# Designs tried in a protein design chat: VH-VL binders against Nuclear transport factor 2 (nutf2). Part 2

Target 1, 127 residues: Nuclear transport factor 2 (nutf2), of Dictyostelium discoideum (Social amoeba) (q86hw7)
Amino acid sequence: MQSVDPQVVGVGKQFVEHYYGIFDSNRAGLTQIYQQQTTLTWEGKFLSGADAIVKHIVELPFQQTNRKINSIDCQQTYQPGIMITVTGTLIIDGEAKNQLKFVQVFNLASNNGSFLLINDFFRLVLD

## First folded at step 11 (VH-VL)

Design c01 (from y02 with heavy chain S28R S31N)
Fold by OpenDDE, look of step 11:
Structure c01 (fold): chain C 127 residues (1-127), chain A 120 residues (1-120), chain B 107 residues (1-107)
Amino acid sequence: as target 1 above (127 residues)
Amino acid sequence: EVQLVQSGAEVKKPGESLKISCKASGYRFTNYWINWVRQMPGKGLEWMGRIYPGDSDTNYAGKFKDQVTISADKSISTAYLQWSSLKASDTAMYYCARHYDDSSGYFDYWGQGTLVTVSS
Amino acid sequence: DIQMTQSPSSLSASVGDRVTITCRASQDIRNYLNWYQQKPGKAPKLLIYDASYLETGVPSRFSGSGSGTDFTFTISSLQPEDIATYYCQQYKNLPYTFGQGTKVEIK
């Protein structure tokens, strides 16, 4: 069974790994991913543009973080782009008591043989 | 470049303890699972267990539970597999391998393997 | 535990031949099935993930298909460098389990 183009899935998964790799290592480094036209809804807060988005993320009250990803789903969009849904657990300081479930959605647009992040949604999933 | 580099070959006697290592580089160590896979001489691959270095969450296959201990030191991006008391039957090649998430349980990078020989 | 049964255990074929290996799961594993190549004295190498997706850098002569309980791994044109043991592996449930392997040799 194969419903999605392997290249779409491959690119989507690589993006997720790359994104969270930067997020959890150096949040300020996310300037290489977010563009001026990128929009992010973080916990209901709408942000537009790389500067505002990265500033918000950097100022989040998280310290050392990593992500235990449960699922990554990818689809090709109408435009030559990729939609990605991610579910996982955000772990703070590696402590069991500091784990938060989350869902994140990415919309990537094709651009000159590469992909740009256009839309981003992040929401914690509360018990 | 992603790399998993394992410790060198071991020659041990029954009853001795052993701890072998798998050092990761080129990626965010705490965001990936590290798996241990055993391969006895001339035999197939056996999944032993895994650890998520981000929170030290660990799972074992039934036959290896309480027979080995999997651990990790995230400060040096290293995972470990250890025995408190080796048996001759533990003679095997041991591989570490990473995978990213539960929906992507494929091992895309492997260590070079550590040969463990246990004999009297 | 989910048992993975490969067939055949070994095979010998000529260069250029089509080679087919099957893997059967003891229960439905959807497409949570991977294929690895292990050459003598080397660590396994991922070839196919999620039943049919070709890993980056892997030659197109390798392919995988199937879903549920029956899976197939194919080498469309066997090459000398393909001498190896091939393994399927499920990750639907813990513990992850491998097939017993299929040793591929050249005549």
Scores: ipSAE 0.645, ipTM 0.908, lowest interface PAE 0.8, mean pLDDT 95
Fold by OpenDDE, fold request of step 14:
Structure c01 (fold): chain C 127 residues (1-127), chain A 120 residues (1-120), chain B 107 residues (1-107)
Amino acid sequence: as target 1 above (127 residues)
Amino acid sequence: EVQLVQSGAEVKKPGESLKISCKASGYRFTNYWINWVRQMPGKGLEWMGRIYPGDSDTNYAGKFKDQVTISADKSISTAYLQWSSLKASDTAMYYCARHYDDSSGYFDYWGQGTLVTVSS
Amino acid sequence: DIQMTQSPSSLSASVGDRVTITCRASQDIRNYLNWYQQKPGKAPKLLIYDASYLETGVPSRFSGSGSGTDFTFTISSLQPEDIATYYCQQYKNLPYTFGQGTKVEIK
């Protein structure tokens, strides 16, 4: 079976864990991830730039959240970057009955030995 | 740094109850699964079950279903494994270990283990 | 349940030798297989995840390959510190299951 570069997978998984760790603990802290050039489509709403993106996320109506991740897939982009697809369940206020399935896609660009988030897509999956 | 610290060794008699603990630190406890793994003396590893502290979702291996109870207290980032009535055959080392997502069920951090000895 | 058949149960090799351990799954588990190292008196340590990915910090002499039902774990050049029991583990289906383990010793 063909495989993805282990470094790509490792970086991608670490990014996801780091991102959701911040998201679920301190949304305002996402300023360390989102950049001025980052764009986010959140539930169909297009946002551009760290300030607008973080503001939107901070103002989301739910409070306590944690994410039960089902899958993380990573690929190297044509440009030496990483594209990540995540599926999981968003749990709100720790209530088992208050859960929402979601998909999220990240596009990371390599930059001076590190990676920058360039594109972000978030969508709830409704039955 | 990520750590899983388990409670100390236990010496018990058959019929006694027991609850051992696994305290997590250095990461967001509610975002990771905690697994329990049994290792009988001189034997291999056996997955017992898991819990997701974020919603207390729990799964057991059939062999351990209704034989043990896995729980968690997210307020203190601690997972538990408990028996209502121990048997001599429960003598083993018990490990807790975390994993993040179901598509990558690798246990990247482990507790140091809790030795449980059950004898008359 | 998915059974993991690991072989051999034990082996003894010299420093510098190539060591190979195999695991066979009772059904197709894709690449949902991990390899762990357990040294005497210690907790297991993750070495390989998703069949072939090396965990961060693990020496490059360790590797894994395979998919479907047949998997291989390799130590390209056995070192004294590699004395341990090695386990494969599938996570394709619940319950997660481990191989029986392979005890690796130095001659």
Scores: ipSAE 0.699, ipTM 0.919, lowest interface PAE 0.8, mean pLDDT 95
Fold by OpenDDE, look of step 12:
Structure c01 (fold): chain C 127 residues (1-127), chain A 120 residues (1-120), chain B 107 residues (1-107)
Amino acid sequence: as target 1 above (127 residues)
Amino acid sequence: EVQLVQSGAEVKKPGESLKISCKASGYRFTNYWINWVRQMPGKGLEWMGRIYPGDSDTNYAGKFKDQVTISADKSISTAYLQWSSLKASDTAMYYCARHYDDSSGYFDYWGQGTLVTVSS
Amino acid sequence: DIQMTQSPSSLSASVGDRVTITCRASQDIRNYLNWYQQKPGKAPKLLIYDASYLETGVPSRFSGSGSGTDFTFTISSLQPEDIATYYCQQYKNLPYTFGQGTKVEIK
């Protein structure tokens, strides 16, 4: 079994933890992650730009959210960057009965020693 | 800075109840699993169980199921391990440790440990 | 449960020596294997995760390899501060399980 570059995996996992940390604590704070060039497909709805994306996320009908992450996979992209796939369970209002499975995909581009979120996909997985 | 701070050493007698704690700070407590690991004197590490404070989901190793109770109070970012009736064989060091997800089941931060001594 | 068999249980080597510890899983655990260092009177410390990834801040003399059932932990050049007990741990299935540990001493 071959291994992904530890730096790629490390950066990817840190990004995921950071992203969901902000999402679940202060959705408006996601302006520090989403850029004007970032695009998001949320449950099939296409959104472009930090302002539109953050507005949509803030207006989601969820109150409190937590994420029970099942898997995080990372790969280096052809251009310097990181592709991340996440699977997990979205817990709404802290209720064990109110859980939704989801998949999320992030595409990060390398930028002057840091990474920028370029593409984001979020989809609930229905049983 | 991420920290897990455990309650102090305990000296108990067989039959007594006990509840030890692990207080987390420096991260979002409800988004990470807290694990409990036992280490008997001079022995290796044993995973006891885990709790996800976000929904209080818990899992136990078979030998510890119904022997201990793992719980959490997310309002104070604290996880607990408790016994209803201690045995001499419960004498051990107990550690709490966090991990993030099931594909990242490595314990990156540990508490300092709580020594529990049970003797007549 | 997945059993983790660690070898050897103890070893003594000289400063600068190459040290190798092995861990065998009773079934395929892919790369869901971690290595910890525990010094006397201290909590375990994560050194290697996912079989081969070096934890941040860990010296490069530590490394891990393997996948499936057979794994290896290596100290390329043993240092005095490396005196400790080392443990492997799988997280492929619940319950998580540890190897029995390897006590590393210096001659």
Scores: ipSAE 0.710, ipTM 0.921, lowest interface PAE 0.8, mean pLDDT 95

Design c05 (from z09 with heavy chain S28R Y104W)
Fold by OpenDDE, fold request of step 14:
Order: C-alpha cells, then structure tokens, then sequence
Structure c05 (fold): chain C 127 residues (1-127), chain A 120 residues (1-120), chain B 107 residues (1-107)
C-alpha cells in the first residue's frame, strides 16, 4: 500500500488543527491564515480576499463551534503544495441536536519554505 | 504546552465509589477526544472508552460498558472516570490520553496516570 | 473486536543491536496503527503513528512499516534509554485495541 509523504501529512494536520483552533476560538483571527489572494466558496458563496472572507465568517449566525472530525486526507499537489479534504460534524453551541455534517477542502501552496492557503471550500452536507 | 494532569492516587475498599479526573490545558479541550486506558499491575494497556467534550459523546469498550462512567466538564477542561462500586479487580493504573479525530487516532499526549488500589 | 498480536512478548539485546517487533492485526486495519513506548513507572509515549510516521522529537533510530495486517517496529541501534515495553495500537475500529506489549531489555 502506497502512502503519502509523512511531511505532507504532518503539515496538513498542523494546518487543520491550527485553522479550526482559530475558527472555534476567535474567527476574527483567521486573518492570519487567509491572504489577499485566497479564495473561499462558503456554502456556494464565492469570496475573494482575506477581508471579505473573514468578514463573512465572523458574521455567520452561530456562537461557539466545535468540530468532530471524521476524516482528514492530504495529498501533495503537482506543483509544490498540499490538498486537504476534511469531513466532520460541526457542533454548534455544544448542543447534540445542533450538529451539521460538513466537508471542507483546503489547497495550500508552497511559498519560500512556508505554506499559504490559496483555495478553501466549505459545504454543509444535508440529508 | 499541551498537558493532561490527573488526580492523585486513590486507596479504596470494595463497594466504595470513586471519581478520578484528568485536567487538560494548552489546547481547545472541546475539540479533542479524551481516552481512558487501564493498566493492571504488570499487565498491558487496555482502552476503556472515550469522550468528546464538545458534545459529551461517549464510547466504551464492551468489558467496561456499564462498569464505569466517562464524563467531562468543559467549563474546567476536565474529564472524569468514575465507579459506583469498586471491586478489588479495579486495582490498576489509569491513564487519560487525547487524540484529535477518527482519522488521527493516535494518543499524542498522556496524563501521568492515577493509581487506584482497591483492597479490603 | 480487532485483535492485535505482538511478537515477541519480550526480548533482550545488546546496545547497538537492531531490534524488530512485529504486530499482526486480526483484520485489515490499513495504516491505522500506532506504536508507543512505556518506560518503567511512566506513561506511554507515542513514537510512531499511522504505521510509519515518526512523531515529532522522536529519535530517527525508531521506525515503523507495514499496512493491512502485518506491521513492524524497528530500533536500528538499541540504546540504554530504550529499555521499555512497546505497544502497538489500532484505531481502525472501535474499540481501540492494543497489542499485549513487547518488553525490551538490554543484555
């Protein structure tokens, strides 16, 4: 069985933990992740640029959130970079009845030894 | 720095109740599973169960179901393992350990362990 | 439940020796296998995750390989500080299960 480069997996995992850590604790802090060139499709709404993206996320109609992650998959892109797919359940305000399944996709680009978020997709999975 | 700090050693008699704790710090408590692992004297590791503090979802290994209760108080980032009526066979070291999700089910941080001794 | 069988249960080797521990799963667990080190009187410590990934800060003399049902943990050059019991653990299915452990001693 072939495996993904441990470094790729490591970077991807750290990114996901970092991203959701910020999202769940201080959404406004996502300005440190989203860049001017970053694009996000959130529930079908296309957003471009850190300012617009963070504003939209901050204005989402929920307070405390947690994510019960089901899967994280990482792959190295053709050009230096990492694609990450995440599936899980979004828990709103800690209520068991307020759980929403979601999928999220991140595309990270290598930049001078670091990785920058370039593309982000978020979609709720409705029954 | 991520830390899991467990409550101190316990010396109990059969039939007594007990609740031991695992206090987490240095990370978002509600976003990681907390696992409890038993290690009987001179024996191996046994996974007992887990809790997701974000919604208090719990899972137990079959042999521990209805034998113990796993809970959490997210207001103080603390997980608990409790017995309603201890048995001598419950004598063991108990560890708490965290893992992130079902895709990363490795226990990267552990508590120091709580020794529970049950004897008449 | 998924049964994890380690081999050997114990071994004694000299400093500098190559040490190999195997773990077999009763069913296909893909690469959902971790290796832990537990020194006497201490809590377990994660060494290898997902069969072959070295945990941060772990010496490079430790390694893991395998997928499916057969896995191998290796210490390329045994050091005195490596005296411990080593455990494999699967997390493919609940309940999570550990191997019975391998006690490593130095001659």
Amino acid sequence: as target 1 above (127 residues)
Amino acid sequence: EVQLVQSGAEVKKPGESLKISCKASGYRFTSYWINWVRQMPGKGLEWMGRIYPGDSDTNYAGKFKDQVTISADKSISTAYLQWSSLKASDTAMYYCARHYDDSWGYFDYWGQGTLVTVSS
Amino acid sequence: DIQMTQSPSSLSASVGDRVTITCRASQDIRNYLNWYQQKPGKAPKLLIYDASYLETGVPSRFSGSGSGTDFTFTISSLQPEDIATYYCQQYKNLPYTFGQGTKVEIK
Scores: ipSAE 0.301, ipTM 0.828, lowest interface PAE 1.4, mean pLDDT 94
Fold by OpenDDE, fold request of step 14:
Structure c05 (fold): chain C 127 residues (1-127), chain A 120 residues (1-120), chain B 107 residues (1-107)
Amino acid sequence: as target 1 above (127 residues)
Amino acid sequence: EVQLVQSGAEVKKPGESLKISCKASGYRFTSYWINWVRQMPGKGLEWMGRIYPGDSDTNYAGKFKDQVTISADKSISTAYLQWSSLKASDTAMYYCARHYDDSWGYFDYWGQGTLVTVSS
Amino acid sequence: DIQMTQSPSSLSASVGDRVTITCRASQDIRNYLNWYQQKPGKAPKLLIYDASYLETGVPSRFSGSGSGTDFTFTISSLQPEDIATYYCQQYKNLPYTFGQGTKVEIK
């Protein structure tokens, strides 16, 4: 990651921690992250717009969730922005046996000194 | 506000058992690792091990493996460090500290420390 | 285990001086290195994470640099309140390991 601007990596990590913090504590609160222009492909299902995305996430058959992050990679996009790749394990209901591997990709766009989530990809990795 | 509050100082004799605690508040306890760090008198910091309260996964440094037990009670957001039989060489300050995950291995919040004194 | 060699073990400098501490890893740890400040009788405090990121609320006179095996921690202008022992810590591999510490005093 040292070949990447340290500030890019810093922002990426902060975003990921913040995003998963909300996801695991209050999924409805993700309305503060997803925008009207945000798109999400969740397990192959394409969703567009904050309302549709958050509704889908809230209705997921997960109750209590925790995430163990295995890796995070960040890159600066051609237009000022950040691409983030995350791999990890989703722990459901606090049970060690209820674990699902996942990959998630975020594309953040720079906007007036802040970053907006533009694209989101989530996929469970099943054996 | 994130806080880690540790149990009070302990004065013990060799051979006695001990369990000290680290109570977390102000964040989702099950989403962050709790680490234990030893600091012997006048010495540096030593990472002992960690626990992930979300699934009770634990890791130990080699020199502390089977020497101590790290556990957690997520119902009260508390992590524990315990000895079955203390030695004089266990005299030290013990800190608990939080970190998010493997790619976030910086300890951003620390407990105030628990002083353990073991002497005959 | 990854050994962290910190230098110097102690130093004394004047207020306003530039202070530099180095940390060398026994193998490549990329940027998985943090710096902590520990004042007497207090718990350690995170100052720098991932080699060069300043923790929120930490004065800008503190900085870090480096990657791979060689890292540097710098206080651009030493202040009286900076009297403490400073530690580097790697988290590239388990077990996490600390440098032996650098005690910073003021003349």
Scores: ipSAE 0.285, ipTM 0.821, lowest interface PAE 1.4, mean pLDDT 93
Fold by ESMFold2, look of step 11:
Structure c05 (fold): chain C 127 residues (1-127), chain A 120 residues (1-120), chain B 107 residues (1-107)
Amino acid sequence: as target 1 above (127 residues)
Amino acid sequence: EVQLVQSGAEVKKPGESLKISCKASGYRFTSYWINWVRQMPGKGLEWMGRIYPGDSDTNYAGKFKDQVTISADKSISTAYLQWSSLKASDTAMYYCARHYDDSWGYFDYWGQGTLVTVSS
Amino acid sequence: DIQMTQSPSSLSASVGDRVTITCRASQDIRNYLNWYQQKPGKAPKLLIYDASYLETGVPSRFSGSGSGTDFTFTISSLQPEDIATYYCQQYKNLPYTFGQGTKVEIK
């Protein structure tokens, strides 16, 4: 049976846990992840570069977040790198009424045995 | 450094209640599931259940459902395993362990264990 | 529930030997299979997750392979400090389940 290289899945899972660990603890720390060349589309708004992206995320109208991940899929890309898709539920400020389904896509580029975040897409998903 | 530090060994009599603890440090407590795992003397590992401290969502293995209560106090980063009435068959080592979420269902950090002895 | 069956239940080997442990799942669990080491008197320690991915800080003599229902754990050159019981564990479905364990001793 066909399957994704375990190493690709392992890297993708490590990245996602790290990214959301920072996002959910202290969003300003995402300057460690976003690069000058990174782009983010957040609910249709296009942002380019680490400073603009982190400013947008820090200014989002909530103080604490948690999330429960429903799915994660990872594939190798040919340029080369890893494409990651995540679906889940975002829990805002610890309140049940503030649970929002989301999808997020990360594109990581290979860089001498490490990976850099190049593209990021975030969308809320309505029921 | 991620650590899970469990409460000390317990010697109890049948019928007594007990609440053992698992205190987490070095990570965001509300973002990871805490699992409880039983190991009876000389036996293997048995998953008992888990809690997500972020919203108190819980799951139990069928044989432990209604036999124990799993809870958490996020203000002190502590998870609990509780019996209302111990039996001699509850004599075992009890471990807590964490995992991130369902797609990360591997226990990367474990507590040191709490030995519970139930006898007359 | 998904049953996990390990083979053998115990083994004895000499220092430097290649050691192989097998784990079989009662249904397809893809690669949602982990391996733990438990030394006498200690908590379990994660060695390998997702069938083949080595946890940080784990020596390279440990490896895992397999998918679906059949999985293999290997110690390429047994060391004295590897005396332990080894467990496989699936996380495809709740309840999470462990194999019965394989006790590894030095002869």
Scores: ipSAE 0.498, ipTM 0.863, lowest interface PAE 2.4, mean pLDDT 92
Fold by OpenDDE, look of step 11:
Structure c05 (fold): chain C 127 residues (1-127), chain A 120 residues (1-120), chain B 107 residues (1-107)
Amino acid sequence: as target 1 above (127 residues)
Amino acid sequence: EVQLVQSGAEVKKPGESLKISCKASGYRFTSYWINWVRQMPGKGLEWMGRIYPGDSDTNYAGKFKDQVTISADKSISTAYLQWSSLKASDTAMYYCARHYDDSWGYFDYWGQGTLVTVSS
Amino acid sequence: DIQMTQSPSSLSASVGDRVTITCRASQDIRNYLNWYQQKPGKAPKLLIYDASYLETGVPSRFSGSGSGTDFTFTISSLQPEDIATYYCQQYKNLPYTFGQGTKVEIK
C-alpha cells in the first residue's frame, strides 16, 4: 500500500513542522527558509524572492496563528526533491470563530544533503 | 530538545479532587495535540482524550467523557488532567504524549508518567 | 469504537529468534497503525508509525507490515534489551485505541 519512501515522508513532515513553527512564532524568521529563487503564490498573488515573500507574509493582517493540519502528503520529485501537500485549518488568535481552511503546497529541491524550498502555494478554501 | 515533564506521584483518597500536569518544552506548545493515556496497574494503555492548546479543542474517549477534564495553559506550555472526585478505580499511571496532526496520529514524545494512587 | 486485538498476549523466545506479533482491527484502518515498546517502569516508545515506517533511531531489526485490518510487527533477531510489552494503536478514528499488548520475554 505504501509507495512513498519513508525518508521522503520524514523529511517532508519535518519541513512542514519547521516551517509552520516559524510562521506561527516569528514570521520574519521565514528568511531562513525562503531563498532568492523561491516563488510563492499566496491567494493568487505571485511573489518572487525571499525579501518580497517574507515582507508579504509579515504584513498579513493576523497576529497569533496556529495550524491544525488535516493532511500531509509527500512525493519524491524527479530531481530528486519533495512535493508536499498540506490541508488544514488556520486558527487566528486562538479563537474558534477565526478559523480558515487552507491548502498549501511545497516543492523542495535537494541541495548538498539538505533541501531548499523552491515553490510555495497557499490558498484559503472558502465555502 | 522536545520534552514532556509530568507532575509527581499522587496519593489520594476517594472523593478527593486532583489535577496533574504535563509541561512541554522544546517545541511550539500550541501547534501539537497533547494526549492523555491511562495505564492501570498491570494493564494496557488506554487513550483518554486530547487537547489542542492552540484553541483548547478537546476530545474524549467515551468511557472518560465527563469523568475527567483535560485543559491547557498556553502561557506556561502545560496541559492538565483533572478529577473532581477520585475513585479507587482511578489508581493508575497517567501519561501525556504529543502528536502533530490528524494525519500523523502517532505519539512521538511521552511524559515520564504520573502515578496516581487512590485508596481509603 | 475500533477494537484492536493483539496476538499473542505474551511470548517467550530465545535471543536471536524471530518474533512476530499480530494486530487485528475491527474495521479497515488503512495504514493508520502504530507500534510502541514499553519497558518495565518506563513510558511507551514509538517504534513504527503508519504500519511500516521505522521511527528515527529505532534499530532496523524492528519492522511492521500490513494494511486494512491485519498488521504484523516483527523483531528479526530478538535481543536482551527487547524485553518489553508491545502495543499497536490505531488513529483512523477517534477515539484512538490500543491493542491489549504483547509481553515479550526471553528464555
Scores: ipSAE 0.171, ipTM 0.789, lowest interface PAE 1.8, mean pLDDT 93
Fold by ESMFold2, fold request of step 14:
Structure c05 (fold): chain C 127 residues (1-127), chain A 120 residues (1-120), chain B 107 residues (1-107)
Amino acid sequence: as target 1 above (127 residues)
Amino acid sequence: EVQLVQSGAEVKKPGESLKISCKASGYRFTSYWINWVRQMPGKGLEWMGRIYPGDSDTNYAGKFKDQVTISADKSISTAYLQWSSLKASDTAMYYCARHYDDSWGYFDYWGQGTLVTVSS
Amino acid sequence: DIQMTQSPSSLSASVGDRVTITCRASQDIRNYLNWYQQKPGKAPKLLIYDASYLETGVPSRFSGSGSGTDFTFTISSLQPEDIATYYCQQYKNLPYTFGQGTKVEIK
């Protein structure tokens, strides 16, 4: 597999902290991260492009989120890039009863010395 | 800019209560764990415990469990370390420090420290 | 609790020397190990996280290596401003634990 980037886990952790920092503070700011070519599947709904993705996220029926991350795993990809999986608990609107387990997968592509988010999957884990 | 600013030095007698503070700024307070670390005079660092201000979840090292109380007030972005009855052996420097989550268990920002002196 | 043992407790070296500090964990902690620098009267400062990754703004003369139970911290060319006490810290399990510290001085 072709890999041009030297550090995978460090990049993945920095991305995740940055992404959730924006999501949990002001979701409209995610326009900084989502690209024209990015796709998101959110609870089975497929969305393409930054405008559609950010609109969907901003319009979710909760205003304040926190999360406790259970795990993060990072791997280099053949494209090249980084695949990141995150599991955790989403805390909605500061309410203890509004805690939902989630999984999220990010696929970052290497682009001209940096990384772009190209694929994103978010799923609530209900049980 | 991320900052953790701790309350000033304290001189106390054994048996007195004390609550010291750690005020956070420059980041979303409820998204990061606040940890308390003790350093006795001339000694190393000891992790005491932590709080997640987002839901007030706490964890303590066994030797500090029931010896101190860790709390937070998210309306003013402040974490606290509290003793109900100080002992002379509580004389130490106390630091607060943050980390993002369990897989980020490294303390990237620290408070300046609060010196607590307990003597008769 | 996971015990962290540093060696040596103190060392003295000349400017330009290579300095190595070791840290041993009482059980496998994978790469969940960090290194901090503490200058007298100051708060600790994160230098290296996850055994080998430099924190932003940390000079490249600092490095770390190891996994499992045995870890090393290296200053490739000691500078006067590196006089400090250095601590390792594990985060594999709660409670988080530190090594006892290594005091580094200039000869």
Scores: ipSAE 0.541, ipTM 0.862, lowest interface PAE 2.2, mean pLDDT 91

Design c05 (from z09 with heavy chain S28R Y104W)
Fold by ESMFold2, fold request of step 14:
Formats: C-alpha cells, structure tokens, sequence
Structure c05 (fold): chain C 127 residues (1-127), chain A 120 residues (1-120), chain B 107 residues (1-107)
C-alpha cells in the first residue's frame, strides 16, 4: 500500500483547523497567517500581500461563517512544503439558505522549522 | 482550555423523562460536532449520534433514531441528550465528546460521563 | 454499518512485554481509524488517530499501523499504568463504530 506520510497529513489538518478557526471567529486575526509574499486568488481576483488579502477577507459581505469540510488532502512538496486541498460547504450567517460549496488550496512553504502560507486559492463550486 | 462538563448522575424510574447536558467551554461551540456515546454496564462504547451546533444538523445511529433526542443551545454552549420515556435498558454511562469535522472524526475531548440508572 | 472486530478480547502480560492488539474493519476504511484508552471509572482518552498519528502528550511506547481493513496497536514495553481497556473506532462512515474493546491486565 502507498500513502502520504501521516506526519504531513497531521500538519496539514492542524493548519486547516487553525486557519478556519480564525476565519470563522474573527477574520482580522488572519494577519497572523498571511505573509508579505502570500498571494490569494479569490473567485478569480488576484490579491498580493497580507494587507490586501486580509482587507479583502474582512470586507466580505457577511457577518459570520461556519463550514463543513467534505475532504482534505495533503502532500509534501519539494520546495519543500505542504500542499493542501479542501472541499466543503460554507455556511453564511447560520442559515441553511446561505450555504455555498467551495474548494480552497493552500501551499505552505517550510521556513526555518515552521510553515508559511505562500499561495491560497478560493473558489465557489456550483451544482 | 477545552472542557466538556456533563450534568450529574441520575436515578430514575421506567417511564420517566430525562434530559442530560454537556456544557462546552474554551472553544467556539458552533464549530465542532458534539457526539453522545453510551457505555452499558460491563460493555464497550457505542456511538449514539451527534449534532453540529452551527446549524443544528443531527445524525443518529439507527438503533437510537427516534429513541432519543439530541439538541443544543448555542447561547449557553450546551448540548443535550433526552428521553421522553426511559426503560430499564437505558441504564448506562453516557459521555459527550467532540470532533472538528468529518475528516477529523476522532474524539479529542470527552466529558466526564453521566451515570443514568433506571430501575423499579 | 461498518463492524469493527478487535482481538484479543483480553490479555495478561508482564511489565516490559510487547503488547499487540488488532482491529479489523468489515470494509475498507482507509486510515480513518483511531485508538482510545479507557481506565476503570474514567472517560476514554484518545491515543492515536488516523491509524498511526500520536495525540499530543501520548508516550512513544504507543504506536499504531495499518490501512484498509487490518490495523494494529502496539505497546512496546507495557507499564503498570497501561492497565486499561483499549478501543478502536472508525470514522470513514456514519454511524461511527467502535471495536468491542481489549482488556489489558498485568499477570
């Protein structure tokens, strides 16, 4: 049998739980995660740098979010780092009518014994 | 510090109703599933069902569906397990436990348990 | 429902012995398998998740392996404080299900 190193999967799951924990509780706290060199593509809009990214996210037109994650996949990259894909349903303002399916991809780079978020892709998925 | 604190032991008679609680603290209550697990005297662990307090989505194991009600009050970060009419066979220890989401289906924090005794 | 079968149902071993417990799933559950320790009168405690990943603070003498339908849990050198019942649990599908438990005692 072939499988991803459990340690890589463990780190990826820890990052995702942490990221969405901040996003869903207080978006402004994402300044702890996004870096100067990070890029985000949000529904096709390209954003570069922590300030622009966090401003965009904080200004999204909704009060609170929750999410149900359908899948998470993690792989080591040779940069080195970890690439993470997440699919799920975003629940906006606690209402069933405000549920949106999404995919998000995180690319984490190893940096001096820790991981930095370098690339982020967010996409709504219809039907 | 994540904690799940359950209500105290109960001694009841068959036919009585009962609602036991699981109070969460130290994390965002609406972001984690709360699960209920039964352990009958001298037996193993049995998953009963769960609730996602964020939208009240609920799932039950087949044998417990329509036998108990799982609910939550997010204003006080509390989940509940309720019987409308207890049976002697409901005598057991009941635990609450949390997990983050379907891909995190491991119970990292557990309540201390609530002993329910139903007899004569 | 996915049935989980542990073996043995009980065992006695000496301090320092290697202890191995197996867990078999009735269908492929990939690595969605966890191990818990329950000491008498206490709530279960998560030891290992996703077949082989140690929970924070769990001693390295505990380990897990396997994928698909066959999983193993090992205590490399049994200690007196390891007396407990151990359970596997799958989370591939609802309902979540546990093995029947393995009671570990000192002889």
Amino acid sequence: as target 1 above (127 residues)
Amino acid sequence: EVQLVQSGAEVKKPGESLKISCKASGYRFTSYWINWVRQMPGKGLEWMGRIYPGDSDTNYAGKFKDQVTISADKSISTAYLQWSSLKASDTAMYYCARHYDDSWGYFDYWGQGTLVTVSS
Amino acid sequence: DIQMTQSPSSLSASVGDRVTITCRASQDIRNYLNWYQQKPGKAPKLLIYDASYLETGVPSRFSGSGSGTDFTFTISSLQPEDIATYYCQQYKNLPYTFGQGTKVEIK
Scores: ipSAE 0.532, ipTM 0.864, lowest interface PAE 2.2, mean pLDDT 92

